Miniprotein binders against Phosphatase IMPL1, chloroplastic (IMPL1). Designs and how they scored, part 19

Target 1, 311 residues: Phosphatase IMPL1, chloroplastic (IMPL1), of Arabidopsis thaliana (Mouse-ear cress) (q94f00)
Amino acid sequence: VLSEVSDQTRYPRIGAKTTGTISPAHLLEVVELAAKTGAEVVMEAVNKPRNITYKGLSDLVTDTDKASEAAILEVVKKNFSDHLILGEEGGIIGDSSSDYLWCIDPLDGTTNFAHGYPSFAVSVGVLYRGNPAAASVVEFVGGPMCWNTRTFSATAGGGALCNGQKIHVSKTDAVERALLITGFGYEHDDAWSTNMELFKEFTDVSRGVRRLGAAAVDMCHVALGIAESYWEYRLKPWDMAAGVLIVEEAGGAVTRMDGGKFSVFDRSVLVSNGVLHPKLLERIAPATENLKSKGIDFSLWFKPEDYHTEL
Key: E = the ipSAE of ESMFold2; O = the ipSAE of OpenDDE; V2 = 0.75 times the mean of E and O plus 0.25 times the DockQ between their complexes.

## First folded at step 15 (miniprotein)

Design Z2 (from Y2 with R58M; at its last look DockQ between E and O 0.84; V2 from the best seeds 0.83)
Fold by OpenDDE base, look of step 15:
Structure Z2 (fold): chain B 311 residues (1-311), chain A 80 residues (1-80)
Amino acid sequence: as target 1 above (311 residues)
Amino acid sequence: MTPEELQRQARELMERAYYLDRQGDYEEALELYKEAIELLLQALRLETDPWERRYIEMRIEIYMQRAERLKELIEEEKRQ
């Protein structure tokens, strides 16, 4: 009787093995508080008129990002004054000797927010020695005249939640039956071209590929089981830190796009329902290895100097 | 008790409740969340700073959401 090696052991887990001296419950409370606090700022801004000049819209986005991040930072600093913070707008703040690194995206999906297009999110993840320990993503759903939120959260080994209810990735085992998600950066280089070919290929063989425009939201949709996979090149740690934990704790798989062990400091990510992960890598990994052979940089990035990691 | 001490005690109860939930001790976890919410409500009655008040309110919302999930799980167990 060949013991069915449970599919859960096929890829290295990215979640922290321990949360250190701080309980996972305490970390979870603070990441949820931080994300909710940022989301209140975003909610106030989303209800503002969008019939303004392009400059005025750009200023609204920038002001909302900064105000959301400032509100999140206030919650984090109230609870953990010595923790290291990596924010999109604020950069690196705090003591590099801390084992804890907060990765904060105060507004993931700024283009969607600007247009009033659903969805976008506030994303807060905390790492312990470089591995995600707790996460919360507040997704903005509905759109104009019907804005609402749903909250995703997870702790390492604690499972994933949506609005307090336990969530799981889908059981879809065929690409032909899968709904997939990808994103594209603003730079239209070889990595963009490669992902455009992957988008074409997967559009041909699947039920479709969505290009939503918010990485944290896309990962949460995989964790919720309404999509089977998401992949993207050149995401920042704050784009990924929360969403990758939520997917893993929902029973999904997380790797680099070459199939290697993932870190939030990597320049590629593939998340899936686990079952499809090998089949996705059959197409994605060769394309990614081809980019490496062309000399595209896939080294770790945005890792704070002197930040201790057990990667 | 100060609002800060009440919030600290509420956190201690919440941490215990979280571990009990993970163990499947939903009824005991639910009781601890209820007690934690009561402490936070006391803190809120004493707090005058608008930011601190909203912070306490959000903690209450989080604990209430967790408590509602536990109620649903307890009801599901009773139906089995």
Scores: ipSAE 0.868, ipTM 0.958, lowest interface PAE 0.5, mean pLDDT 94
Fold by ESMFold2, look of step 15:
Structure Z2 (fold): chain B 311 residues (1-311), chain A 80 residues (1-80)
Amino acid sequence: as target 1 above (311 residues)
Amino acid sequence: MTPEELQRQARELMERAYYLDRQGDYEEALELYKEAIELLLQALRLETDPWERRYIEMRIEIYMQRAERLKELIEEEKRQ
């Protein structure tokens, strides 16, 4: 009843084949500038008091999200006045005839930020005709009294970097030696329940499964080679656009959780060091097919209606 | 030259440096990053708007990180 997991050792690229009329170097500078500018706003907020009323803490999170988004938008608009922008906090801005769509998460991991737990980031990706062309993620590390950042970046075909150093996924080739990561959405539906069972099963057979709470951070850890895989259902374009390119450019594999070709507008993602991808899909793909047989659709959601793509 | 024109010229140098870096021509790439940083420093000297000044400073920081990495790569090659 369940579909057989693919035995593929190489998966279709998800990054853009070209960056169009804007060079990879130019896009790379602007994504990194935008992410770092948003991260300055977040850094100003990391030491503000959190032992306050819940209303005050909720306002801190909301104000930081909006200020980071505004800072990112200023950089993008200064450089590309006609590009389409899709932000978690600001919706859709720009001319829908543009080939370029910016997917912005001004604060990935808001619960972690609220608690001062050191796993959150600013994530900026730009798509060319629906495919990731350039990306940057600024990760917050250390925690209270010791906050720092590191910056991940990539261009399609240009490789992945962390703080200017080239990075590559791990070479781990057995699940029992793998460190894995997943996340859980707010909705406690069948996808959530299925992922709880995947979490339980993989915890039993691997070196452990982390539930860290920031999708862009999780994917960057796979790209850095300190974790072997990350998967999650029901993400949004701004959760995934930057991280997936960074993983691919670090030599990793990116698919939907059913093993199909990934699009930023899909609602599931599996990233890995590549060599483990078929082994992970042996369990993950049948679970995902079962959800699909119940009518749960994981494809092409939240795409701006007027944005032209080759998808 | 205006701060805007200096910044445009710095980007052109950075784009050339980026491609040289990707080809392994680290010494030539480093020299172009140094020239781009000098143009951005000149732009910063002329700029008075606080937002535009911070924008230029961030570009300098990014280019400096790239230049420092290139210095490390050049020294590593000399040791071999």
Scores: ipSAE 0.786, ipTM 0.935, lowest interface PAE 1.0, mean pLDDT 90
ESMFold2 (binder alone), look of step 15: mean pLDDT 85; pTM 0.815

Design Z3 (from Y2 with R22Y; at its last look DockQ between E and O 0.76; V2 from the best seeds 0.00; counts 0 for: pae E 2.5 > 1.5)
Fold by ESMFold2, look of step 15:
Structure Z3 (fold): chain B 311 residues (1-311), chain A 80 residues (1-80)
Amino acid sequence: as target 1 above (311 residues)
Amino acid sequence: MTPEELQRQARELMERAYYLDYQGDYEEALELYKEAIELLLQALRLETDPWERRYIERRIEIYMQRAERLKELIEEEKRQ
């Protein structure tokens, strides 16, 4: 009747086996400080008027992204001057001989931020030799007139926290009772069309499928146990690095959408409460294999060429 | 002591507290978090640079959040 335990160990862990020369506690503190520092920049921006021209709104989004990234970089460099950094806005910087690669999304969910729709975040993950070692996501909640945040964090092997409290994925064991989440890129290609079909089919068999618009937030909701799964094609390393570790450390499962072992440089991700992972893959994996047969590229991307990994 | 030295000592205590917290030794972890917070408050009183002051404040906020959660866990264990 209960299959939670037997299914939880079926998929390879994706977190680092060690944090290297930096203690887990030290790395966790810095990743939280970095994410919270970026989130202060974003919080100042959410209190600004949205009743402005389109150009003014576009500039607000761009300026906020860049200011958040700069604030995050300042914290990282204060603590680890030699670490390699991959950021959405600034690209790749730092020492390519470093075992540590920071994957930074200074504002995940930019369309939601622009509209004041309360689903966006600051996401900071640190890889050790290609595997997530520590993570923090600061999620914006509430919305206009009542903005607030929640801070998610994890270290490999250390569990997952929200606002200092241990969190765990749900124990829901049937898709019919599951709340699912997905997202769509704006490139309307075969991957997009395939995911539209997955969306339609899963709305028929689950409690519902949400399209919230921020990948890091979606994964944190799985880790918190308020949703059972999230999947998306064509995410970048900075969209995924933090969220995937937080899900795994909350007891969840993380794979590619073809069911294979996930790396942060992959072009698809499926996270879940673990128990449901095989059932979700029964539909998702064949759809993904069909995309491969049509020539859609699922090779690794955005991996810095000189960055050493154990992938 | 300098603000930097006080912060270094606070991190050493935090690392010990983190280990104890993970092991479920909440009362001992809480006392170390409290001591670390006091060192950070002393560092904050000595620090004049606005960026460094905000950096220390964030460390205090992080430690306080964990300490408050530990207090709740200790109280829950006593009521059982």
Scores: ipSAE 0.527, ipTM 0.858, lowest interface PAE 2.5, mean pLDDT 91
Fold by OpenDDE base, look of step 15:
Structure Z3 (fold): chain B 311 residues (1-311), chain A 80 residues (1-80)
Amino acid sequence: as target 1 above (311 residues)
Amino acid sequence: MTPEELQRQARELMERAYYLDYQGDYEEALELYKEAIELLLQALRLETDPWERRYIERRIEIYMQRAERLKELIEEEKRQ
């Protein structure tokens, strides 16, 4: 009886093998606290009027982003004053000798937030030696007159949770039955054009492709099993660090879009329910290799200098 | 006990509870979360700083959510 090697062994795990000297429980508590604290700031701002000038709206986004990040940083520094932090707004803060790197997006989906369109999120991930160790994403759901949140969280080897309940990726094994998700950056270059072609192709063969506009949310929707896959080029570490762990711990697969081993410092990501992952790569990997052949940069980026990694 | 010491002790209980939950010892984990919440409530009664109070309240919310999940799991096991 050949033991069915579980499909989970097909791709290298991205989660940390250990959380070091800090317990998974302690890391999880602090990432949840940090994300919830940022989310309180965002919740206060989401109820502000949006019928303002374009400048006033831009200022509201910027002020909310900064205020959320500052609140998250206060929680992280209270608990772990020596940890390294990589924030969207604040950049790199702390001691580069730390094995722990906090990747913080204080407001993922700023366009959605600006328009009052669901969803957007606060995303907090902590890496141990470059691999995600714990994560929390607070998703804003509903919209005007009915704003609420749900909280996704995970630890490496601990499973994924939504509002404290264990979640799992879908079992959908056919692309024609899948709901897929993708995103697009602001640069309309060859990578954008390539992803537009992928979007067209997958729209043709699947039940649909969503373009939601918040990477951390999109990954959490895969982890929740309401979507089968998400992919995007040129996400930052803070966009991905939490969501990729949540997907993996929900039983999903995480790779680069070329099918290679993923790092949060990569410029491409594909997450899925695992079972569809090979079928998605049949289309996505050749397209990504074509971009590489054109000289598009896929080298690691936003990796802090001197940050020790076991990638 | 100081609010800080109460919070530290609550964390120690939470860490044990997390391990027990992972092992499937849901009843024991639940009791530890309840004890941890009581310690945090004591800390909250002693804390006067508004930021620290809200910090403790957020910790209580996290522990309560975990405890509620454990109650549901225990009830599910009793139905099997």
Scores: ipSAE 0.561, ipTM 0.859, lowest interface PAE 0.9, mean pLDDT 93
ESMFold2 (binder alone), look of step 15: mean pLDDT 85; pTM 0.812

Design Z4 (from Y3 with R54L; at its last look DockQ between E and O 0.67; V2 from the best seeds 0.76)
Fold by OpenDDE base, look of step 15:
Structure Z4 (fold): chain B 311 residues (1-311), chain A 97 residues (1-97)
Amino acid sequence: as target 1 above (311 residues)
Amino acid sequence: MTPEELQRQARELMERAYYLDRQGDYEEALELYIEAIELLLQALRLETDPWERLYIARRIEIYMQRAARLLEIIGDPETAKQLLDEARQLIEEARKS
């Protein structure tokens, strides 16, 4: 019986092998609760008028981010007062001796949110010793006049869910039939230029590349099987922690853009349906190695100094 | 029992239910989720703080969603839908309080 070694075994798993002293169920409950709580804050803000001055719009974004993060933090601290938290706005909070690190993006896709463009998300991931243990992403979908949400969640080894239903990555095995996703940071440097060339190349050979503008959403779309891959340079841990677990638990693959073993503290990520992952790396890895050769920093970043990791 | 104690007990049941679900013991898992939900509903009835009420309601929704999935697996999608509808109503009510 040739055990069909599922394509899932080709790349190192990024999910935590254990969740420590806290059960996966408990972690999942709290990440879902936290993400939902933040999403309620965002939902209240999304319906506010956007016909505001540029300053007023910027203030709305900032206020929404802060309020969402505060709401998420309240839930996390209520449950786990000693856990370490890495938030986009709040930075590092809590006990650095904790094995648990909460990576929180209170509003992924701020530009989309500002414009009322779908989609954006609240993203909450918890790491155990540096590996994602549980995740929840609340995606805002629809747009003006039809705002709704869908919730993605996962535990390490527990599978991925969308609105409580199991989800799986697509089985698309040809790049020419794939819908791909990428993102771009604000810095238009060599990494940006390299990714722009990748965007061009993949646009040429695939059914298309989407530039949605929300990393957690993009990863969830791969996990949902409506897109085959997502890659981006220089995402922060809070951008990736939830989404990468959701992809992996949906049966996808997660690596660095050079094909190396991924950590949420890496400065590159490639997620895919697994089947396409080698084909994607044929193009992405050389481009990334070229950036490394130019001296672009790909060292781990935003890792708390005293946070213990089993990477 | 205090609302806090009820919530603690509900979590313990939920953790067991989650384990049973992963083992494929869906019926038993469902029973425990239902029991956990009942405890949380009791906590909600006793809770007077609006934030805590909403917190409990969100927990109930999570448990109801998990239970609904199990109901679908065991072949009762109608009850699953009813439970999800109830969860939505509960959250809406909790937001108004």
Scores: ipSAE 0.870, ipTM 0.954, lowest interface PAE 0.5, mean pLDDT 94
Fold by ESMFold2, look of step 15:
Structure Z4 (fold): chain B 311 residues (1-311), chain A 97 residues (1-97)
Amino acid sequence: as target 1 above (311 residues)
Amino acid sequence: MTPEELQRQARELMERAYYLDRQGDYEEALELYIEAIELLLQALRLETDPWERLYIARRIEIYMQRAARLLEIIGDPETAKQLLDEARQLIEEARKS
């Protein structure tokens, strides 16, 4: 039977087709528990006075990052002693034969955390055979005198939630009415210069481009429907694994910035409300292809050597 | 029952509640979350290790937050607020012990 339906799955899904032997509900509980446990460490730290020296503030950031990671790891290991873990600080640990790989960012947005600027998060994602299976991001909001959190979560095929309530991307269908987000690394290379040009061009044609400073937060804002897209070059697996699943489960689209099928081990990401994805790629994809022609490396990175994937 | 057995049974109920919640069967899901919370509260009373007590308390908090959201959906925001206040108190007490 012929019907007129919208193509809401133009891009390949990036989430796992199954969670394997561990149920979605079980993975979701552990990923939420891990993210919330790390976030409690971060919440304790945000109440410390900001009148310390730069050295003392830098130590606070480093100590908070390490303590959040340790707290997250303890929860994961208690529940799944043999799972692989890939963390920003601790590298790769666990059984290389495991189908499950945890990608952990214990403090996404460290500059914002250091300044008390309310855009940072704890991000925990778990992959099943290379594809995101469950995710949780605990976002810090409000700022000094008003610190609070909200918890985003998703399971592959299970939808995306914020504080238990279902969320969906926006339906904005014109770039001229879109609020966009990007980020910049501290390496001022050709990728940085290209993204500065993308930033400039998109500020001219949209409702604005934000540079908020926390990748997991930016992706959750797309999933929540308060922004239409986020892109960035050279993020690590722990920056992206949770956020990309949350966007996809909220009905959004996820690709590399060249438009290709996204893997958590890729060096670029474009997420959007879906409706705007090909329009955004019209400018972003050629810019990314130009970087490849200049020798910028976009091959997979940080994938554990022995971790079995279906990539 | 041991704290481990109680926690395993609570997870089984939570998994059923999760399924019902996704189906929009909010009252039935709420009943199962409440039963799971009661099992975890019993596990917390039996547990003596400080780290394990805090771990159980955090699980209770998650289940209470899910139950509170369901209470708000079905029109009982006062009970939801009371449940969230209890969750905060449990975490604070678990940190002291």
Scores: ipSAE 0.711, ipTM 0.901, lowest interface PAE 1.3, mean pLDDT 90
ESMFold2 (binder alone), look of step 15: mean pLDDT 85; pTM 0.840

Design Z5 (from Y2 with R69W; at its last look DockQ between E and O 0.73; V2 from the best seeds 0.80)
Fold by ESMFold2, look of step 15:
Structure Z5 (fold): chain B 311 residues (1-311), chain A 80 residues (1-80)
Amino acid sequence: as target 1 above (311 residues)
Amino acid sequence: MTPEELQRQARELMERAYYLDRQGDYEEALELYKEAIELLLQALRLETDPWERRYIERRIEIYMQRAEWLKELIEEEKRQ
């Protein structure tokens, strides 16, 4: 009836089937606390001067990254002293026997942050036995002289929220009416070249392809329904763990760029509003298969050796 | 009650509210969130450490957002 939700997808779900001994509500609260705590560090830094030396700007980015990560870790360890943690700045720490792995990006979109360009975030995801169980992304919006934030969150099976309100992907059903997003790494290899051609081709057939520079933000915009899809090669677990759950819980689809079942440790991701996913894969999957035929490996990256998974 | 005990009780109420929300029992869920927020406010009044105070304030913010959404759902149901 009025509150009924059906989240059927053609593609296998990527979220955990259970959160184990920690309830979904408990895990959700801690992931939100962790992300908000890191975001307070970043918010303090957005008001600092940027018209300084390049070295001074680089130090600001590095200091903010490290301080945000430290603040996030303090919250996680306060609540779960034995959980395993994988962070962009600090590597891996914690008890290797834990079923829980926290994937932390303390500042997603560092170039945008350095420039004051309003597309960056704090991203915190927690996996249960290899599958996303809870997630939060705090997005920075507005820009210089009017900075603000939005908080995205999700638990596996619990739906996706923005500032506490339920969100859903768009219902756009034609690529010609879609707003798409992609990203590029700084390596100009075959995957980069392939994605440049995908970018060019999709610009011809859609309402546009954005290159905004923050993977977690891009996925949250798909979940919010203001963009229809996001794809990128060679992201790391901390770039993807939170955003992919938020998209899935908003009713979207999540796969590898070859169309296969996504794992947080894979090296490609395609998220969409679901309706468009098969049409997007008609071009994206063959391009990805061509890269694989040349020996480029898109699977298993940064998975801790002793971390127990159901994969 | 210590700040730690008040916060533990607030989490227990929040966990029940989360379950009720998923079952569509929005009015009961909302009342539990309000009670949980009151316990967190009591914990905040007793807490003196700046870090612990900020931690409690963030919990209050999260619970407030959840409560405000429930209020909107309840009002929408009444208008139907």
Scores: ipSAE 0.767, ipTM 0.930, lowest interface PAE 1.1, mean pLDDT 90
Fold by OpenDDE base, look of step 15:
Structure Z5 (fold): chain B 311 residues (1-311), chain A 80 residues (1-80)
Amino acid sequence: as target 1 above (311 residues)
Amino acid sequence: MTPEELQRQARELMERAYYLDRQGDYEEALELYKEAIELLLQALRLETDPWERRYIERRIEIYMQRAEWLKELIEEEKRQ
């Protein structure tokens, strides 16, 4: 009786094998505290009037982003003064000799936030030697006059949670029954054009493709099982570090868009419910390999210098 | 006890509760979360700094959410 090798063994796990000297529970508490603290800043800002000039709106986004990041950093530094931090606004802060790297997006989905459109998130992930160890994403839901949050969190090997409840990816095994998600960067280059063709193709063969505009939220929706997949080119480590762990711990699969082993420093990501992952790669991988053949850079990026990784 | 020592002890209980939850020992995990919350409430009564107070309150909120889910799991197990 050939033991059915569980679908979980098909792709390399991206989660950390260990959380080092700090317990998974302690890391989880601090990532949840950090994300919640940033989310309080964002919640205060989301209730501000948006009937302002374009400049005033841009200033509100920037001020909210910086204030959220500062609040998150205060929590991280209170607990772990020696850890390395990679933030969107603050850049690299701390000791490069640390095995721990905090990847922080203080406001994922800035366009959505600016317009008061749901959803956007605060995303906090901590890596141990380059692999995600713990994560928390606070998603803003509802919209004007009904703003609320839900919190996604995970630890490597600990499972994924939404509002403290265990969550799992969907069991949908057919693309024609799947709700898919993708995103687009601001550069309308060959990678954008390729993903637009993928968007068209998957829109044709699936129940639909959503373009929500917040990567961490999109991954959490896959982890929650309300969507079957998400993919995007050229996300930064802070966009991905939390969401990829949450998907994997929800029983999903995480790879590069070429099907290769994923690192948070990669320039492509595909997350799915695992079951659909091969079928998605049949379309996504050739398109991504074509981009590579054109000389599009897919090398690791935003990896801190001297940061020790066991990738 | 200082607010800092109370918070440290609450963390130790939370860490144990986390492992018990992962093992499926939900009743024992729930009791440890309750004890941890009590320690944090004591810390909060002693803490005068507004930022530290809010930090403790956020910890309480996280532990309460975990405890609430554990109660639901325990109730579901009793119905099976």
Scores: ipSAE 0.877, ipTM 0.959, lowest interface PAE 0.5, mean pLDDT 94
ESMFold2 (binder alone), look of step 15: mean pLDDT 84; pTM 0.800

